# VH-VL binders against 7-cyano-7-deazaguanine synthase (queC), part 22

Target 1, 227 residues: 7-cyano-7-deazaguanine synthase (queC), of Persephonella marina (c0qst3)
Amino acid sequence: MKQSSSIIILVSGGMDSAALLWLAKKEFDKVYAVSFDYGQKHRVELDFAKKLTEEAGVEEHFIAEVPHLKGIKGSALTDRSVEIPSEEYPEGPPVTTVPMRNLNFLSIAASFADIYEIENIGIGVHSVDSPYPDCRAEFVSAAEAAINASSVMVAKKKNRITVYTPFLGMTKTDVLRIGLELGVPYEKTYSCYRGTIPPCGECATCRQRIEAFRSVGLEDPWFKKER
Below, E stands for the ipSAE of ESMFold2; O stands for the ipSAE of OpenDDE; V2 stands for 0.75 times the mean of E and O plus 0.25 times the DockQ between their complexes.

## First folded at step 8 (VH-VL; framework fv_ucenprubart)

Design m2 (from k3 with heavy chain S31Y; at its last look DockQ between E and O 0.33; V2 from the best seeds 0.00; counts 0 for: pae E 14.5 > 2)
Fold by ESMFold2, look of step 8:
Structure m2 (fold): chain C 227 residues (1-227), chain A 124 residues (1-124), chain B 108 residues (1-108)
Amino acid sequence: as target 1 above (227 residues)
Amino acid sequence: QVQLVQSGAEVKKPGASVKVSCKASGFSFSYGYYMAWVRQAPGQGLEWMGFINPSGGSTWYAQKFQGRVTMTRDTSTSTVYMELSSLRSEDTAVYYCARGLYDSEGYHTPFDYWGQGTLVTVSS
Amino acid sequence: EIVLTQSPDFQSVTPKEKVTITCQASQSIGEYLLWYQQKPDQSPKLLIKYASQSFSGVPSRFSGSGSGTDFTLTINSLEAEDAATYYCQQYYSLPPWTFGGGTKVEIK
């Protein structure tokens, strides 16, 4: 519970960012949010992100466009000619890798932090050995160092910007348990990489979400049993 | 060949309910598609009512019908159902089921195949 | 709720001439716009998806264009069998996925 602390968090509308948002509302005085439109196939997640930030009552929710990521060929998330995999995550960086995605996002969030004098930037990464290089502890440490070296606020005030990663080292199930304790409205979250309504249920993020709910004895709100 | 075959026409009195069936053939229920219901009053346009994911059974209803519509499925017979309660004269319409599918471009394509329609007449 | 406004409501067109139908959305919907053809006493048939992509088996005389709020369906040489009512539908984000009011096309 930090006195007069503020945070800007990356909100995608998914389970992990929702848990981070609810945790941040408990831990920080002022909570800002930023979401990104980078031409992802699952753009509907931005509508869910907005509903979540409105319910949580954030100070401001920024939508940042990242046009240079739109239409980058070779990524299943942005290239319409590349199919979203139906199987489990492949070994190594998956075809869903968007080049430098979290580096782009953190640098933009850092610009907001610098201008609005926000001391913390929150991101919901939770795997130490994620298949995405920009979700690893090594990356987070390097990004934090670069942000602090670049910040006008830090240079002026001699303070520090912290990249807040409370879920690092946790499983998706661990994060889900935390969110359940915090009262996250999971029926208002969206995870599908394909951007479909209803969610496809077969992409890697859908499968991991379904498994996480089942591992705690619950059903995913999107895939509840009939009757 | 994908085909959706709906149940026959019905005449109902105000306040009653109706349950329309839509039997699918030429494909199996699976992830990545949904079954939608759309209605059309005589001589008028198309109105989306809601959808059901037949593999998981989850539903989403148009706000106008919330509380009056229920969509269900039976995977053993490849059939989806739409039930509309508290019928009124303005519910007189042809009711269509339609299939939407996730395509290779990563977006669903609503309503690539349609049922033949079921006329429901609400008459006092 | 996203409202789609089609125009005109009705067209009577000489065979082999060009038909243009417009659909205007009340807010930007990107390219998430469909076009359907419906003949009397038949179910709608999908013509165009994602604003401009022809569905399988659709004659090349049918084309779609537009993005954002303004969309057009074009029949560049009207055939007798094209007399029908045409509907647009948006599927931008969350439901409801609303339809336009329709445009009836007749042969002169």
Scores: ipSAE 0.005, ipTM 0.452, lowest interface PAE 14.5, mean pLDDT 81
Fold by OpenDDE, look of step 8:
Structure m2 (fold): chain C 227 residues (1-227), chain A 124 residues (1-124), chain B 108 residues (1-108)
Amino acid sequence: as target 1 above (227 residues)
Amino acid sequence: QVQLVQSGAEVKKPGASVKVSCKASGFSFSYGYYMAWVRQAPGQGLEWMGFINPSGGSTWYAQKFQGRVTMTRDTSTSTVYMELSSLRSEDTAVYYCARGLYDSEGYHTPFDYWGQGTLVTVSS
Amino acid sequence: EIVLTQSPDFQSVTPKEKVTITCQASQSIGEYLLWYQQKPDQSPKLLIKYASQSFSGVPSRFSGSGSGTDFTLTINSLEAEDAATYYCQQYYSLPPWTFGGGTKVEIK
């Protein structure tokens, strides 16, 4: 039974956010989506996000421009002078980190939630021990607190905005399994950090994606083996 | 100098398969490039079939050819392959490989270099 | 899919005359349009990218213009060697990156 509530989902076009989107459609009455253009190398994901949201049937899909993040140097995702590595770093935040990215994204999503009187914000963070600080449970709690403290809707209506994190504590494979059960069209998702079409297969997100599919006995739709 | 050299002409019967090769030189199969296949029936226009990222091997096929086309690559020989199965007379065409590039600004640009083409004739 | 309609299908032109070929998209594609030249029994050659940017080695008499849905390839002062079929192609957003039907240019 669907919740008699509304949710705005952060949708990137990637496999995790796609699973989140399909889950939200199952669990909530009205689903909104927001995607972000922040100068990322893999901007093509926005095109995938548009297709996914269309197929899922959202109330409205917002594209938010975040130009100030384009000016962030040092990140492989936004800085053209920094290459996206083919290997994962064992310690510390990877070079693919965009500082405070998710905090910015949640803040923007919260603005939409406030105006549209949406009481839930969905984000597809899953790893408890994520190398990204803004993907951790502690971050989510802090962000939610800040959102509620800053919301005009909450102040006036005395309701609460909830940050919905259904995949928190799950592995990439766990999220994939959920998505598969929900019928997520993964062939219409894009996870590559390099933004190449087709995906590069070498970046961390490509490798993780491929491995996730392999772990469940499937082939990544992008990387099918020869018949 | 960038060159794409394709395999020679093929004559096939209906129902058969054909595999065309495209050997690349003058550049490496890095993530900065992708290879596409485009065909042209006699006296007709250009038709996009799909592309492959030769670095990782990922593919995207046109819907029309899904299930019949397979694109592969051999990084050791810098060669990409296009195999088309269940051939029909309508598949008679010149098949081209073409290079696309991923530029420093993150945009894709098709197609700056083309192979010489491979004529595939399907006849009973 | 995005449909590109070229006009005219055929044009016979006297040398040194101006040639204009149009390409209309079924929806806005910004500047994500290419122009190719294909001579008889040859592979296509890229002329213009991003609607108006000339590819390396392309003679200055070739120029592209337009944005959104309407695009134009212009050959200023046609040369005999320019006899060919010209194709537009869009690469807006995700594939398929469709081609126009082509415009054959012949020399009178």
Scores: ipSAE 0.750, ipTM 0.894, lowest interface PAE 0.6, mean pLDDT 92
ESMFold2 (binder alone), look of step 8: mean pLDDT 88; pTM 0.902

Design m3 (at its last look DockQ between E and O 0.73; V2 from the best seeds 0.00; counts 0 for: pae E 7.1 > 2)
Fold by OpenDDE, look of step 8:
Structure m3 (fold): chain C 227 residues (1-227), chain A 122 residues (1-122), chain B 108 residues (1-108)
Amino acid sequence: as target 1 above (227 residues)
Amino acid sequence: QVQLVQSGAEVKKPGASVKVSCKASGFSFSSGYYMAWVRQAPGQGLEWMGFINPSGGSTWYAQKFQGRVTMTRDTSTSTVYMELSSLRSEDTAVYYCARGLYDSGYHPFDYWGQGTLVTVSS
Amino acid sequence: EIVLTQSPDFQSVTPKEKVTITCQASQSIGEYLLWYQQKPDQSPKLLIKYASQSFSGVPSRFSGSGSGTDFTLTINSLEAEDAATYYCQQYYSLPPWTFGGGTKVEIK
């Protein structure tokens, strides 16, 4: 049974956000989507996001330009001089970290939520111990507090904006299982940080994706074995 | 110098399979390149068949060829392969491999193989 | 899929004359359009990328223009060696990256 509420989902085109999108469509009455162009090397994910949102059927899909993040140096995602490694993430924040990325994204999503009077913001953060500080539960709580404190809608209507994080504390495999149950078209998702078409299979996100599929006894749709 | 050298002409019967090779030189498969296969029937235009990322081996096939085409790569020999099964007369064409590059976006096919004629006849 | 329509299908042109080939897209593709030259019994060669950027080694007589849905390849002064079939291709967004039907240019 769908909730008589609305939600705006952060959609990247990746497998996790796709699962979130399908879950949101199941759980909420009206689903909005927002994607971000922030100068990421894998900008192609936006094309996937558009296809996914179209297939899912959202009320509206917003593409937000975030040009100030394009100027962030040191991150492999936005800095051309920094290569995306073909290795797994270390214990600390990986070189693919864009500082304050999710805080910026949530803030932008919250602006849309405020104007459209949407009371829920969905973000597909997961993992028990994420190397990214802005993917942790503490961050989500703090961000939600800041959003509510800054919202004109909340101030006037005395309602609350909730940051919806259904995958918090879950593994990538857990999220994949949920998505599979929901019928997520994973062949239409893109997770590669290098932005190659087709995906490179070497970056951390590709490897994690491939492993997630393997863990559930499936092959990644992008990397199917020869028939 | 970048070169793509394809295997020789093939003559096949309907229902058979053909596997065309494309050996790349002058660049690395791990440098962000992707390879495309494009075919051209006699006297006809160009038709895109699909992509392969030779680094990881991921593929994207045109819908028309899904289930019938398989693109693979051998990184040790810098060779990509295109196999087309259940051949029909209409599959008679010159098949080209072509190189593309991802660098801050999509890059067009800048180098092409010499083409491989595949003739399907009873 | 995005459909590219080229015009004309065929041109017979006297050397030194200007040749104009058009390519129309079924939807806006921005500047994500390529032009190829294919001579008989040869593989295609890239001429123009991003609608108007000449590829390395391409003679200056070749130029591309347009954005959105309407594109043009121009050969300012046709040379005998330019006898070929020319194809446009779009690479807007996700595949398939479709080709136009081609324009054959012959020398009178």
Scores: ipSAE 0.726, ipTM 0.882, lowest interface PAE 0.6, mean pLDDT 93
Fold by ESMFold2, look of step 8:
Structure m3 (fold): chain C 227 residues (1-227), chain A 122 residues (1-122), chain B 108 residues (1-108)
Amino acid sequence: as target 1 above (227 residues)
Amino acid sequence: QVQLVQSGAEVKKPGASVKVSCKASGFSFSSGYYMAWVRQAPGQGLEWMGFINPSGGSTWYAQKFQGRVTMTRDTSTSTVYMELSSLRSEDTAVYYCARGLYDSGYHPFDYWGQGTLVTVSS
Amino acid sequence: EIVLTQSPDFQSVTPKEKVTITCQASQSIGEYLLWYQQKPDQSPKLLIKYASQSFSGVPSRFSGSGSGTDFTLTINSLEAEDAATYYCQQYYSLPPWTFGGGTKVEIK
């Protein structure tokens, strides 16, 4: 029963999960990754996630399908009748909210952790910038409790599964600075919720990413102006 | 109906630049479409040069053309542009623009412009 | 970069006979393959997407098949208007989305 030498992290191909991946490679002996296909419009993120995990050199990168989330009406990310907004989120949960997305993801990641006897589950949430309920600290804490209560590995080994959230309390700019220090190849990350390639530059996620780069005196690699 | 109309043929000297336009009608630049540029040298096959997403202006260039190609757009006229600098004789080709749809995956080039012949000769 | 190899480079075919064109990818691309027709002095026109799905307005004599690395375009009963060069293109993952070298089909 030993030291927390292994972690499975949720990798979306975006900036936050890339920073988490590079940080985890520095801090853990064995790093696993899991990415999710839930019918999102921006499924291209999975191709970027694959490139990132290959470059980082993870032990294994799982692609898990979440079929019950595919086609859920009312979310701009999965309902083709709902347009991805070009404006920032004005109030309440955004139209891009997929119901309980991270609850499903953490549950599945915990199953991998149980089978592979992995002590840590990493997720790149940072509540200061997130408009989504399932990206907030109170959600993570509740999910960790449920995971530990239901884990066969925990029951057998008297171990604990830790949900590793090193970016809580940070802004997107703070996370970007960490990733830059770690050498994250941000040109290989993808944030656009519309799923376009090249990215749209108009959705709230694209705008937040662009502003984060500007706040540290850099241009977003996707929107860099030549000469 | 979707149409892509390109600018006319051009003759250039080695070392010059060329800028080809592609005016779109029948769809909106803000709706998840992207525009590709593909060229075809005389008697040769098709060669992809890059994409532009006209809504935000982001681009992805083929490695062969990195540093020499610039793709831009003007949303008010629904026009995309491809500029190729430091022209060589091997850049003599017909240059096509083509439209693709990007929605939860990669989509084929469903509409093509008529092509623009660029001839590079001394 | 994914290389597509078409075969044959050229064929001359008697009208009404079957034409078969192959495209081989240097790695598995699933079913993410397109077929285009290009007549002389014209831009390419999309025939088949997703390896086997006909584009709107394409005559039923054109069909595609295959997955993984081996793909086929078939023209059942060649018509005079089908004399053209045919290209495959892969769109498997991230760019570049490369083309095959082409197959020129002529009426004998």
Scores: ipSAE 0.030, ipTM 0.612, lowest interface PAE 7.1, mean pLDDT 84
ESMFold2 (binder alone), look of step 8: mean pLDDT 89; pTM 0.910

Design m4 (from k3 with heavy chain L101Y; at its last look DockQ between E and O 0.74; V2 from the best seeds 0.00; counts 0 for: pae E 6.3 > 2)
Fold by ESMFold2, look of step 8:
Structure m4 (fold): chain C 227 residues (1-227), chain A 124 residues (1-124), chain B 108 residues (1-108)
Amino acid sequence: as target 1 above (227 residues)
Amino acid sequence: QVQLVQSGAEVKKPGASVKVSCKASGFSFSSGYYMAWVRQAPGQGLEWMGFINPSGGSTWYAQKFQGRVTMTRDTSTSTVYMELSSLRSEDTAVYYCARGYYDSEGYHTPFDYWGQGTLVTVSS
Amino acid sequence: EIVLTQSPDFQSVTPKEKVTITCQASQSIGEYLLWYQQKPDQSPKLLIKYASQSFSGVPSRFSGSGSGTDFTLTINSLEAEDAATYYCQQYYSLPPWTFGGGTKVEIK
């Protein structure tokens, strides 16, 4: 039983971070959340993130602005001259890669953890399906080491900051099953990289989400049939 | 040219259901547009009921209509539908379909084109 | 839910005079506000988006201004065909994207 434990969760409004949020509410006494505004085309995700953290009942939900990522060219998520692809991701890093995204986000979350004496930082990465380098086990291990080496709290209290990655080694479908059992309100999650309302159903992320639900014998709440 | 043509007026009894159609022309259901339903009771203002993205069929309903409204589309006929069940006299209104779109920045703009409206009267 | 309050509910205006309609939001909505014109027995027509950007084909006598909570639609020289009811709508963040109660403009 983890009495008096606390965690800060990176919440994007998507399926994986929602599953992590619900799992963390079960596993930790105090749950904080942080979301990032970096000029992404699908900024509506932040509004979904707020709804999720309100429903889960977190201690605080921080919105951190990361303006230096807004102007970086060459990413379909932040550069308006680069189109959001409709097809599934190709082999290798996709055009939707935002440089060093999770490294930036973990370092900012670590600052909150150090100041508020939070011993856990949660991120919903799963390495099996991920095309992004900053979603892999080797990245997580390196980031955790750097955070602990930098932490004043760790130096003073002789404790550790743990980067909590319960979904590492899982597929998106595996994470979905966990979230369904936990009662995640998937109708309040948002995945569309085009930022449309309702979601487009055509971008790679929308198709992956639809396929994940189909693989467990369910309809995606956004794309239900009239039965 | 964008055109939205709705089905004709209907008279219903309380407790019944109504299904209004809206046939679209002049744009593609796979082109980043979405469709909305908005109603207007006699002598009153406009009330949003919900959205459907006709490309994938995803929907978002206004909370007050959750459980009573269903929006669907038929891609082969370029038609969207709105069905409202458990009708009451206060559901008497003109029902409009409308199109929204996303600009080059990915931000949405409701509603640039509207259907002609369908009067639904609920009376005993 | 974001409430939009329009003022006035009704105004009767001499042709060629200036018409001013206001819309006040219950919280800041940035510039995410639209204006519609609705003539009797017709569908609404989009006039202004993003608080001040005229929609295609809208006469130049129509203009919008404002940000945050206070917004204005102006008709600089009223024409006979401008007799209608005018609605604001906010589209800040997630639905519901609520409408104002309307302002009826008549020719005096």
Scores: ipSAE 0.034, ipTM 0.611, lowest interface PAE 6.3, mean pLDDT 84
Fold by OpenDDE, look of step 8:
Structure m4 (fold): chain C 227 residues (1-227), chain A 124 residues (1-124), chain B 108 residues (1-108)
Amino acid sequence: as target 1 above (227 residues)
Amino acid sequence: QVQLVQSGAEVKKPGASVKVSCKASGFSFSSGYYMAWVRQAPGQGLEWMGFINPSGGSTWYAQKFQGRVTMTRDTSTSTVYMELSSLRSEDTAVYYCARGYYDSEGYHTPFDYWGQGTLVTVSS
Amino acid sequence: EIVLTQSPDFQSVTPKEKVTITCQASQSIGEYLLWYQQKPDQSPKLLIKYASQSFSGVPSRFSGSGSGTDFTLTINSLEAEDAATYYCQQYYSLPPWTFGGGTKVEIK
């Protein structure tokens, strides 16, 4: 009962993108994946992305190098001189913001979509009131418009590229529940921004992940309690 | 000076559990390190068992030991623990704790310092 | 998992001779290879990281080379104190970070 369509999924190795990947495999006939090396401290997530895509069975997994984002200073994710905080994010864009990251990622994914004639691009953005501007619904709409306006495939074939955002308006816990129902192997996911193995448990993404599992009565596979 | 001091030798019966400790000094558990356990059977090579991030307590176990090994830490005493249950004769080995670190580029580097080892003998 | 095969398993070497130990990986691991020295009744000690970078305090007679699948530990001039078993270890990707089987070096 899959859609007779293809999709390229942005896969990071994290829990949200993993849920997206499994959902895409359920909903679409052909699933492609793209991951990004942009000099992030948690580059190890790429290794997890590879494992996840292999297990999910994608048509092809693209690793895109994004070196220009490596040069961005001030972001805790890419700037080694800036520490990733061990606290929850305040109001507004946190220090872990990489300016225009998702716009760049979607643009790159769209390039692959054109070449491979893929009509859907999946991204795992979920929070409507996200402190990250490029995770909001307004951004998605604008990005989709730009992609369609710039696509050679769309211009020639008169089709449309859709940005698939199934988790918009959902909490992290909601996304987790969906993933659990789908059988996502969360023990094979990685969400830590610090890039440590095992994960640090202190950064915002670790804490949010742990809390999400707790909220559904489970323990994070990385942080299981003693017998 | 970095030091890892392990608990003393253990003699156990099959089916029992053993808990080995490793006390770290000369560095902080929150300063970009992780701790691994590696064992060595008599006259044999080195076998990785798993590692723990002492900061948050997250663990990764080798598949061979999953369900039977538990690694924990006490940040107040800078000590990590490895408990192995359902002991068998083949578990007789010297068990080492070893420190891994993250280099200036954030890449993992195992293992720069080792404990003195703890002999665990499993016999009827 | 990535398998590391060391060769030879054993060497008996005269002091001042050159010792060469090889480690072959079942797949490319770039330069993510370590070498350890373990003397009898002692814990392993790190010698080389990233295939060719000497760890602090390691004598200059020890050197590592190689990339991809083939790696070599060289002791330029063997000393009596170098009698030990040497192990390679890879840390290329996610764990397990597997060890080679070891190479025992004895002094003639």
Scores: ipSAE 0.761, ipTM 0.896, lowest interface PAE 0.6, mean pLDDT 93
ESMFold2 (binder alone), look of step 8: mean pLDDT 89; pTM 0.907

